# Ledger of designs, part 120: VH-VL binders against q9vpl3

Target 1, 224 residues: q9vpl3
Amino acid sequence: RGKINIQRPKAPHYERARVVAVTQPKYPELPKAKSCFKTRAERTQQQQENPYNEIIAREVRNWLDHSRLVAFFHLSSITADDIFRVRVQLHKQNLHLKSYGSKIIEQAVKNTRYEAIVPLFHSNHCIVFSPDPEKTAALLRIVRRVPQMVLLGGIVEETMLSRNQLVAYAQMPGLHAVQAQLVQTLSQAPGHLIQQLQAHQNSFVQVLDVHAKNQMNEETPKST
Short names: E, the ipSAE of ESMFold2; O, the ipSAE of OpenDDE; V2, 0.75 times the mean of E and O plus 0.25 times the DockQ between their complexes.

## First folded at step 6 (VH-VL)

Design s15 (framework fv_anetumab)
Fold by ESMFold2-Fast, scan of step 6:
Structure s15 (fold): chain C 224 residues (1-224), chain A 121 residues (1-121), chain B 111 residues (1-111)
Amino acid sequence: as target 1 above (224 residues)
Amino acid sequence: QVELVQSGAEVKKPGESLKISCKGSGYSFTDYWIGWVRQAPGKGLEWMGIIDPSDSYTRYSPSFQGQVTISADKSISTAYLQWSSLKASDTAMYYCARDEGIYDQYYFDYWGQGTLVTVSS
Amino acid sequence: DIALTQPASVSGSPGQSITISCTGTSSDVGGYNYVSWYQQHPGKAPKLMIYEVSNRPSGVSNRFSGSKSGNTASLTISGLQAEDEADYYCSSYDSSSTPYVFGGGTKLTVL
């Protein structure tokens, strides 16, 4: 019986209809497909209509635009007390540790000169900002003690630097001319630099394994 | 002018405790980390651990974690290496050495003269 | 087993040049520019000769030079002198085990 309308009784009171009426009717499957579509549309609209996310994205843009030193780190599991101690040590040196969600970072840097950094933030991360690029050495000394923070690279005077180049910059004996030349050399190959930063991330598996083992051993130094 | 001066040679029996010292002079002691390096008789150099004297943060080699304790007293610019119970295999020359403590600058620029520890029954 | 690979001994005559190799992996020598070299005379403490692959500390003769290719770092001593006779140790940052690893050492004999 393909089409009930062919027989077309004005009062279609079938024995089957009575059985179905006694049993609660199932919801049509079409509304489930529409519900999935609606949920997807609601997610998109929620992202666009969240005023808090836009406020935080503006804060990130402000930090990027007003900082002469920006350093990017991969962040492994760390306690609230440990990260707080790191923030305090950094703050004493006018270094500001911030952590933002990947979507906030993407929104903040979209259509800016910093857009190239987005791929660095697909995993747990944090960023350190400072108005003073001479604090790079102080920064690197402090984070050497934090095995959960692994340097990815940074930006000095609006120029992208790899991990090795940031370390080299920190080692400069305060010769501003030499530091300026180092920064200027990097403006000639920004795409290649991002590729180098991503390649350096691939060595993280070994670094993170060592850091996890060392952290566990340090937490229980006298335990058997 | 930078100098690291270590304590004198020690002769101990297995099971005894020992604490040796490394005094820094000619620089700001809390601005540099102090590492400890072991050299068994006729053998090469082996890193044991390191300390930041500013707050006594320590990190150990897996081979030496739980075997020794590294500490420092910044008021007298002195770092220490200690054993709770010595073994005959601890017989070695022990060096302290200074490290700037900057990220990826993993080298020792100045070394102490060494402390010979002999553990025999 | 955490030590970098060095030849046990090398020899040369006064005035010659010699090279000492230090071989690791991509997690130490190959991955970073953080190779140092130490000179140790019998009964004395080690002395830093080269840091960060090729840099010389103040007071170290320019006859000593460092280089790196792939997973192998090299210390080259030119114009060999009798006082160069010593043990030489390489060291590197190691991302897989500890921040400091040493080579097994190379005894340089000046004949």
Scores: ipSAE 0.290, ipTM 0.588, lowest interface PAE 2.4, mean pLDDT 78

Design s16 (framework fv_anetumab)
Fold by ESMFold2-Fast, scan of step 6:
Structure s16 (fold): chain C 224 residues (1-224), chain A 121 residues (1-121), chain B 111 residues (1-111)
Amino acid sequence: as target 1 above (224 residues)
Amino acid sequence: QVELVQSGAEVKKPGESLKISCKGSGYSFTDYWIGWVRQAPGKGLEWMGIIDPSDSYTRYSPSFQGQVTISADKSISTAYLQWSSLKASDTAMYYCARDEGIYDGYYFDYWGQGTLVTVSS
Amino acid sequence: DIALTQPASVSGSPGQSITISCTGTSSDVGGYNYVSWYQQHPGKAPKLMIYEVSNRPSGVSNRFSGSKSGNTASLTISGLQAEDEADYYCSSYDSSSTPYVFGGGTKLTVL
């Protein structure tokens, strides 16, 4: 059919529908006398608020709350067909590839322990969610063959991990207690972790940019 | 005692189909990827493609995309390289080799003995 | 189909040290620590000698060592022996086209 059926936890999808119902009430409500008069500044602030962004931000929060594995990637230029193939492979392993705007990510993680990740999303990015942390090895296996996706780090069992810490986690046997101990041992404060994740992203992007420029400008085959 | 054992030499005519095999032993077959490397007579090594036996995920070199099919049967720890229609230019030694598929990799730690394929012109 | 540049041949006498170079770009040898070296005797399958630039598999003589500087990786063989006479291939991860690229190979002659 060519139709991608993304299975979501019922709770995130249900909450999104509930948020829509709240922001767009079915019953016409009369304005309350106490709130019918607003200052210019208050009206300007309300006019700048986008209800759509808040709905999607709540959806992202629900994904974060209901996923025991979250992985963050830098995403370089990739065709629609190629990303579709990656999504299909990931979906078979109950891994869900999502892309959101940086402003939506910021709204979603604001006032949470994950607020420090916002700088990772100032460039092209995508996120993979899964309710099953044992799928970390499967995730790394699939993404290893997709050079356009660069692992920056993630969250396992609500603990933020760097790229190297996620690799270490993937090497563990599928023993829940042992993996939980590893996650605790590898955990770091969000501020400290973000510096490590951002450094890895910047280093790889620079290497990729240099290669792209050399490939475009180079007229001699690599083999000579 | 990790070992990759390949099928015997083949002599074929252009247009014929062929399927060669590579059997792994002494390790967990689904924990490692199997790559195929070609070596034309008197030439160097060239990578053809690779397979993850755990889910049959494959990736091919652009030079070999559509020219060959790589598959695996994890129940018998065997990977396969297949041609639907052989050409004289397919005459070469074909090696299978094991790669760390999950955590590290991009190197082949164990190699099969090779399968010589000769396509008569 | 060959991304990495190696000298066609190198020679040495028993007991000497020789070095084989492998030159790529920032998208392969220069950008990553995924350089491996393979030894191939005539009529035999390749054997892994070095992986991830400088690591030796178990069973490989400590006379073989690997290093990398910029876009060039090097295989050094010390205390050269007659049995070292073989073809040597470098290989690297490549982010731009395929995950595996090989060098053209170097014939080592021990005279």
Scores: ipSAE 0.006, ipTM 0.468, lowest interface PAE 11.2, mean pLDDT 77

Design s17 (framework fv_anetumab)
Fold by ESMFold2-Fast, scan of step 6:
Structure s17 (fold): chain C 224 residues (1-224), chain A 121 residues (1-121), chain B 111 residues (1-111)
Amino acid sequence: as target 1 above (224 residues)
Amino acid sequence: QVELVQSGAEVKKPGESLKISCKGSGYSFTDYWIGWVRQAPGKGLEWMGIIDPSDSYTRYSPSFQGQVTISADKSISTAYLQWSSLKASDTAMYYCARDEGIYDWYYFDYWGQGTLVTVSS
Amino acid sequence: DIALTQPASVSGSPGQSITISCTGTSSDVGGYNYVSWYQQHPGKAPKLMIYEVSNRPSGVSNRFSGSKSGNTASLTISGLQAEDEADYYCSSYDSSSTPYVFGGGTKLTVL
């Protein structure tokens, strides 16, 4: 695997996006005129913006190349303090929680066998990386306590696994069992695996509804 | 040898408080969650809730949320199930069980012997 | 309410094979490979017999096997013995209501 390491831009992208969003018209009609051709200034700006996204996309690619365990999660509303505590717990197990925009993820996985994961990131999401696939059980035990993080699936030893398969992998006692699981996964049709991942994402709506109902039950004793 | 040992049978009156215990031994207590399962006389099993003893994170069945409190003391490898005010309908056998599940699924590999709680006048 | 449907009773003779069904929906048994089976003798704690549909814990006889088709999981006991006489409960993850649910239980009689 490559050992390329990249540095993040010093300026936060969200800060720049906020300034641009506040300054620009809310209902732009310019795309109609601009779709015909690009000015030299627009090309220069587009090239300047593209390098930052490419740098971060390369960082994501580097994480994917150096990680034998990658887990994908849907992330519902969570406080900065709560996500920080989760990051600390994960880091102690050599598990690295990262959040990237969907455009950056698309750039990182385009022309790879992982392109099919892009639709999973249209909503709020996060990814956990680790060089150690034996940490899958530790990952799931930590995330079990974080109802805002819902497992969608993952990649283990370069093999894409559904939610159920990743949970089963975590419970396997040895390397031979892992090899058997990988062989079985490799024999599956990619379309069925993507449908499975999307189905688990849809199941998240039901899980979130159950969680919301349980949280409401917890809140009512406090309010009265 | 993995073992869960529960406290002895209790006979209580309605309105009384009660705290029953489940002591784990033969394994690392904080590495496994402890679930509580209720069985009314002649009836089936009902999952009540579960606790992570490492930091006392709890998850309850909606039917038992607010009805009982689950807690744990990791220094003595003991989990607890507590009522502030017992009702006659709380008469049941209560089991603790060690959860070997991962993520969103529970399955209980070792069970305590059970604590019979009888609530009557 | 009982979310998973089991027959109230099943009977067999020594040496025969019997099957106990556990029927749910696509939000529990049908949607996940998280079906467990527990054996309970009168006055005793339940014992895990099968987990994750078909896996046996150490110490459980290979006469016990589990399977699943659609929304129905099955526990099969081959070479039936007198000591198999007990109540059997299935359980599953439930994404639509409670996170964990038991079946109503099946009384196995060996005669």
Scores: ipSAE 0.254, ipTM 0.596, lowest interface PAE 2.7, mean pLDDT 78

Design s18 (framework fv_anetumab; at its last look DockQ between E and O 0.19; V2 from the best seeds 0.00; counts 0 for: pae E 9.2 > 2, placed apart)
Fold by ESMFold2, look of step 6:
Formats: C-alpha cells, structure tokens, sequence
Structure s18 (fold): chain C 224 residues (1-224), chain A 121 residues (1-121), chain B 111 residues (1-111)
C-alpha cells in the first residue's frame, strides 16, 4: 500500500500485498483511546486473526481485574461523532468505553465467576471500565444524555449488580461524604449509625452488602 | 410538594429584550432537567429546549436554536428563558417543565403555571 | 420541528371508551418506547397522564391506559367522565433531530 513503483512491479501485485499484510499485524489500540463502536475493520480483525484473540482476551481480563466499576450497555445506532463525544466525556472522569466481540469475552471470562455476563454481549454493546466505583454517578449522568446507551447492569467491587441496583448505588449522595459520615458514626454509639443509614437512600444498604461481599462469585439478585 | 413557579405575564413591544424565570422548589434542583415549552394562542405544545442545571448543559429544538437563550442559576434554583429581540410571533404562553433527568427519561412530570408573553406594537 | 399526527378531535358519551391515536415514524414512536401523554384543561398547564408508552404516574386514574403498535401510540380512556373533556397531547423521543416532539393535540369532547 503506497509503495513507490520506481519501475514496473518486480513481484505480482497480489504477492506483495499479501506479504505486507502478513508481516504487519494490526495491534489493538491502547484502552484509553478505544472507541465503543465497531468498525468493519475491527470486526474483520477480531473474527479472522486467531493469534490476536488471546491477546485481546488478556486485555479484557486485565480490565476486569483492575476495574472496581464495570458497566454494561446495549448500544443502539449512534453516529461516530456522537459516540466520540461520549467517549471524551467519559474519559475526563476516568471512565473507559470499550467494545469486544462476544467470543473474545467468552474466552476472557471462561471458568470464572463472570461467565454469567456473556449473554449480555449477544447484541451490539459497549462496556465502561473504571478503577473508581465512586464514578458510577458521573457515568450515569453522562449517559442520561445518550439514549442510545441502555444500561444492562454492572459490577461494583467484584459484586454483580442489576440495572436497578447500579442506579440505586449511584444515587447515594456524596459517597465520599457518606463514607466519612459512616466512619464518624462507627466511632459513636450504634444508635447514631442507624440514624445516619436511615437518612441516606434506601439503596445504601445494598451498597454496603456489595462491599461486605468483596469476593462473591454470583451475580447479586435483582431487586426492585 | 414539587412546585415550579414562573414569573408573571409580560407585555412587550417588538425589539425589546425579555428574560422570564422558573423557580423550582420541593426537590433537589440540580438532580432534574428543566425544559421550556411554547404554546401559541389556540395552538398546540412545542418543545423549545432543555437545560441540566448542574452544569448548564443545554439543548435546543432546531426551530429555536439561536432564537432564545436557556440558562439556570442553581444557587437560587431558577431556570431562565431569554430573548434578545422579541417579535410579534413570540406572543405565546411559555411553560417550564421538569424532566426526571435519569438516563433514558424523555417526559415532563411537573409543569409551571405558565408565563403569558404578549408582543404587540 | 417534527410533529406527531393526532386526530383534531374525538368525542364520546359518559361511560364509553375512546382511543386517541398518535402516529409518528421509526425514528420516534416506532423506534423507541419513550411516548408520553399530557392532558390540558382550558387555561391550565399540561398534566402528565402516561409515560414510557403505558405507565401511569401516581394519582392518575386507571381509566387511562396507553399502548403502541408499530409507529402508532394510543391513549385509551375508559368510563368517560365529564371532567375528561380537555386537550390531549402525545410526545416522544425522536432520534433524528429533537429529544422531545409533540403531537398536534386532540380535543376530547364528552357528549
């Protein structure tokens, strides 16, 4: 491609194009720069090149292992400009928008507790990863402006949450302030703790449950 | 207890500026979006635009882009609709209305009482 | 400025059921479940009656129901009462240009 022809081609055009394609494998972009949507080239690359499946699956495992917040979305038709704006907005909050083929996700989570997420990727989708579970509210505020991204559920602190549980988790006002308030109440009588917990959103109990369950293998049951 | 209270009726001449207000109470103002809806005399409802008061993100209907300015002052829980130069065709009732502001929300659950704007020579 | 199509008027007798239609396209009513209905009495602000096609807010009578099929949403009012006489507007998310589009309105007359 773009090779200068100083004279008539020495080798058949097919042979030179084949050699260049074989010797220059396309590598996945770094996670921070990845777009949510799948181009034709990305789909072809993911489905045709067996050597890259293990590398990409390892990338997915790495993101799952280092992200305390993972959110799964169904992605409806969206323009490239709109999804780029969303990606930039998310990146400003340390939220990383990605999309992977369902076979790669199956390979990445095979024989792990996260195997239950595979059905979420049968259709067009995207995933948001973050090391900061406190960014859940920022995530949901950004996607309020993006009807094409439909929340399916997520993982917070290694606990699977349904859509409604993740929304409830995000609605807890001032998670840092709540954490500081919790520390203060734990240094006081148990009655003060009950009073402060009752003053927060009903879903805070569910958030404390996920933190107490640090290493759970099962998805948290859906709650209303 | 949720209430949206709009400023009073206005009688103006063409070319004058105007800023009408919508004050929200009984809820956390920055957690919800405020939309503006126009209703010309004897006509239907027409969406003009919407604002997220938390960071002043705005979106306008194509029919009103560049014709009006939507703003908010979250410190006093108030949204605004503003014209730099009124036209006689701007004579209408103007409503503010609250959207839940959660993802995939596209309806108005509470409405202000309306502000009648009359623009005549 | 995309408008949803509603009949200009409908009428019914007390106790009857009537249906108001709201027709859009695949970019709004047909493609999404973000249809809402508003009731407006003369001289009053609109009131939300139905959201997300079929949900009723608290305080709205179960005589009001919503549905859709294809590109057409419907508001059904059963057991008509005199106070149901009002203008009714549908609205929808529309992916082509505006997140909120209204229908032209339907005047309901209770005979």
Amino acid sequence: as target 1 above (224 residues)
Amino acid sequence: QVELVQSGAEVKKPGESLKISCKGSGYSFTDYWIGWVRQAPGKGLEWMGIIDPSDSYTRYSPSFQGQVTISADKSISTAYLQWSSLKASDTAMYYCARDEGIYDSFYFDYWGQGTLVTVSS
Amino acid sequence: DIALTQPASVSGSPGQSITISCTGTSSDVGGYNYVSWYQQHPGKAPKLMIYEVSNRPSGVSNRFSGSKSGNTASLTISGLQAEDEADYYCSSYDSSSTPYVFGGGTKLTVL
Scores: ipSAE 0.006, ipTM 0.503, lowest interface PAE 9.2, mean pLDDT 76
Fold by ESMFold2-Fast, scan of step 6:
Structure s18 (fold): chain C 224 residues (1-224), chain A 121 residues (1-121), chain B 111 residues (1-111)
Amino acid sequence: as target 1 above (224 residues)
Amino acid sequence: QVELVQSGAEVKKPGESLKISCKGSGYSFTDYWIGWVRQAPGKGLEWMGIIDPSDSYTRYSPSFQGQVTISADKSISTAYLQWSSLKASDTAMYYCARDEGIYDSFYFDYWGQGTLVTVSS
Amino acid sequence: DIALTQPASVSGSPGQSITISCTGTSSDVGGYNYVSWYQQHPGKAPKLMIYEVSNRPSGVSNRFSGSKSGNTASLTISGLQAEDEADYYCSSYDSSSTPYVFGGGTKLTVL
């Protein structure tokens, strides 16, 4: 509040008798809304309509439109120094590692042919973009050294590929015609691709569960 | 055709240094990793380490970390395994082998013919 | 120190089928589908026979097949031939400290 926010007039004081008259004050009208008490939904909607978010979503659409190779990864806990080292290695191969919030990805691919990828981004994730699909093998060689990055799938020459299909693509020798034909052969309907990617995620979770259980059993061996 | 050609047999005394080589041909050398596998006389295979020739990234088995050095010269498509000071226990056949190094590739598809190293007093 | 357990020897007659086992733990054979098998003739370098549990490289006979159940991988050779007489090594990815571990090897004798 400031001096101008409330002003209360009072009657003048007179000498000799010190008589005073008090007039009931009339304050300015109260503010119309309590804008600081927004719900989670209202805060989320305000963020989604933020001009900055739309600018970043346009950046993502631009990357998708100009990249012939897009690879999707689940990202486990990794230090800033480690991810920076990976970014540098990838950049040398014209591979661009980007991290965007799930809402921004959803906004970017909404009403596009790639809308089916949205479920992949329900957890921590990152994306690698490149204009050169021949760099798929280089990408996967670099990521093999980064256990925190788990391949989920990708897009090559505008065709959505599962993890296994992208690995198979990477293993083909560099005849452009052979690679293009393989991409066409490996292409999937959106529903089938999502089903394959979900099965793949379930396999990864299962491996983690087995590893955790076996580590527990090894730490606390059972003996009668 | 893909081929890995290793240097010839060596006979050395304990304390001497040695560097053996593995030359790749018939493929893009920097697109594949080169692993080194040891086989003591009459014994099985033991992995020693691996190198990515594109950036000389190396990884060693704990048993061989600090005992040997793996290096590569991509300009001549050659990988190396070297010892600063040989021991009699280093007597073995040494193989180099190619791994695609691609995501989910943990196998050796082509092997060199082997280099026999004999260390005796 | 052998990481994966194989029988020291197996034998069979021409035309028979034999199976070689390779037993590890959940951190290697049981946890991943990265099991490979190598054939080694005396005085020769190893040759890849099976990769990723059950895949055959180009040029490897379909008489060789691989499988895995729990912590045990198996190499099966059907229609056994004299040329199959060799040492066989299994290998797996190991998540603990080494990405490549080998079994002790199995000597196959064709009677």
Scores: ipSAE 0.304, ipTM 0.614, lowest interface PAE 2.9, mean pLDDT 80
Fold by OpenDDE, look of step 6:
Structure s18 (fold): chain C 224 residues (1-224), chain A 121 residues (1-121), chain B 111 residues (1-111)
Amino acid sequence: as target 1 above (224 residues)
Amino acid sequence: QVELVQSGAEVKKPGESLKISCKGSGYSFTDYWIGWVRQAPGKGLEWMGIIDPSDSYTRYSPSFQGQVTISADKSISTAYLQWSSLKASDTAMYYCARDEGIYDSFYFDYWGQGTLVTVSS
Amino acid sequence: DIALTQPASVSGSPGQSITISCTGTSSDVGGYNYVSWYQQHPGKAPKLMIYEVSNRPSGVSNRFSGSKSGNTASLTISGLQAEDEADYYCSSYDSSSTPYVFGGGTKLTVL
């Protein structure tokens, strides 16, 4: 009984080799972790066929119009799971992570003040919306967990900001605090101005009164 | 005023477990990450790891990965650093610090007073 | 792994200006303005002196300033005072591995 050389198994007979080659289970390539984000091609194809593009565009417009904070991110090889985790974290802070096709964005912002953002959407991207500009710092802290999310810029209080400007804005004491301080300062300013104006007027009136009294004293004939 | 208050000095033997604490006050505890930094006697600062108290997201230095556990209890605004089995080499001052950085900036703006851990046979 | 190199010690006389350097091994240190500086007195916790290369936190003396050229960040202390005697550490972000890397520290002596 020939010692089965387990280290170098004899090549099977040609016919058997053919059968084995044909019967090798083609294991379906594990679906590449379908990034929750459809490939650009898939998105483009869907956009052409989807009568709802206008609806989606309207939605985007609505988000832009009602958001005081908008941040634009490039997505670099991010997994669906990572996106989901970030979305959950953002949602807890009332930050809304959305992804739209470039064409939809173009349609949404056409003939609007936001038209300048179109060049930012040539690659995989996502947008974060918030009604609260004070959440900028929170947003940027959450995004620290996901290096695949690259900040491109944003809109705060209807002002377009670069990446650096947005970061700087987030580091500033809360707009409300500054505004409150400004309002306090401004509210004190009229009072101070009125006081200063009144002080000058009062001083002037006093001077006039003194002058009038002096004139009256000079006109009083010494009834010798 | 922002303050980080750490637990008191610890004297332990090799093989013992230890958990030290860092309590934050004067700010929203969940809005800022907390880092731990080791300083061996007469040596420099070594970053150990960081935690986001909001959901207990943690990141460790490669040198400390698996050697320590960082945790947080947001309900009491406290971060923890723990060892399952102490070594003599763990003798050091341990600092917690608040991370103030945003996005791609990382720096500690407030530090705890430090916890001295002495591990001796 | 990014390593930050600092001089072991620097010294100066009261009233002088001194500079502490922090040199990174990676060109990436030069690309990002993420250098911070910490002051540590003996037996005390570190204190943030400079963040993001040149920004000074509130409460820190204007005598402290930060700059960067190439792969080298610098902390400058003008008008040196006795109270400035301490250890100084630079820190930077390492995009490849760790968000925090510390330099070896520099002992500043005021003569």
Scores: ipSAE 0.630, ipTM 0.818, lowest interface PAE 0.7, mean pLDDT 86
ESMFold2 (binder alone), look of step 6: mean pLDDT 92; pTM 0.943

Design s19 (framework fv_anetumab)
Fold by ESMFold2-Fast, scan of step 6:
Structure s19 (fold): chain C 224 residues (1-224), chain A 121 residues (1-121), chain B 111 residues (1-111)
Amino acid sequence: as target 1 above (224 residues)
Amino acid sequence: QVELVQSGAEVKKPGESLKISCKGSGYSFTDYWIGWVRQAPGKGLEWMGIIDPSDSYTRYSPSFQGQVTISADKSISTAYLQWSSLKASDTAMYYCARDEGIYDSWYFDYWGQGTLVTVSS
Amino acid sequence: DIALTQPASVSGSPGQSITISCTGTSSDVGGYNYVSWYQQHPGKAPKLMIYEVSNRPSGVSNRFSGSKSGNTASLTISGLQAEDEADYYCSSYDSSSTPYVFGGGTKLTVL
């Protein structure tokens, strides 16, 4: 019994709830009486860039630059002992679980191709980094046992993948060439480019077929 | 080819112990979870539990928690289902089946042929 | 415990199409896209026919298709053949108790 939970947060219901949370407008927290008494100096100091945030943002950028696998998770309430056990299991697979504040994440990815991930971090979150994209399956097997960690999506070989795309990537046979092709396929625009290419090819084939049949048609016309 | 081969039929008396096996071949045994599914005579399928052979993590159906033990020996690619004390109500066909064990996999893609367990006085 | 509701039997003639329903709740079939279908011939092990609502494993005939609407999943078999005569079980992920729940099974007769 105890920590064993039959329900798992990978279900579409959890995904739908997360989508609703991400798409809903965020209202600023209602001001409390005490917070209204901040002095000008206190407000100015809070608005100044924190050198600590810059240092940690650089750390995040280094993790992103040196990791071929990055996975993003929503993190529900979990004990320090439980998360530590998860970190240990992940570390054995060269998977590095990190937690950073949303402001630091925003600062780290600002003006980069990954800026779109910022909304994922407006709630409790954590990130797993690895230099080895082959460890995606191992990552997801470990996280399958941790209902408090809910997969939101990730980055593989510098390509952003949704939750479903990352799961599909993990299910591949583990061959580098096959996985690279899958990443490229999954990250492409939804059918549009393929449909346009096929339409152009079909139009070309149709024109050639009609022209060839018309030119080769030396038989008597319908009116004979 | 992927194959799950189960041990032969068993005829037991109530109170006896029993251990049945499921051997995987044609794939990396530790990369897939092995589930056990019960089918009583003339009845439907009921999930009992599952094991990750890589570290022997197990999870049981509430109906079977404490009634059976699931284990695995990865050195011989074999999973086991065992009872310390059988009851007549344990009479059933027992299937092992593999699940990818990855984040969003909740189905069994390959099944063993089944082990018939008959418990009668 | 039968968690998902299936008709006890369904019948059809060779060449016809039939549909088997599988009805659950919002905590299983209705809440998730984790519906699978298994075919079981008498005295044989179940065989996976459909997974994740509508996907077919390699080697399964395209005559088998799956769909879902609300709390009901459906398995449709087109161009019925004698070899399709079997019991069919639906299965779904369940968030409320057990991660694998099964329907009671449907006996398909081909006459």
Scores: ipSAE 0.328, ipTM 0.623, lowest interface PAE 2.8, mean pLDDT 79

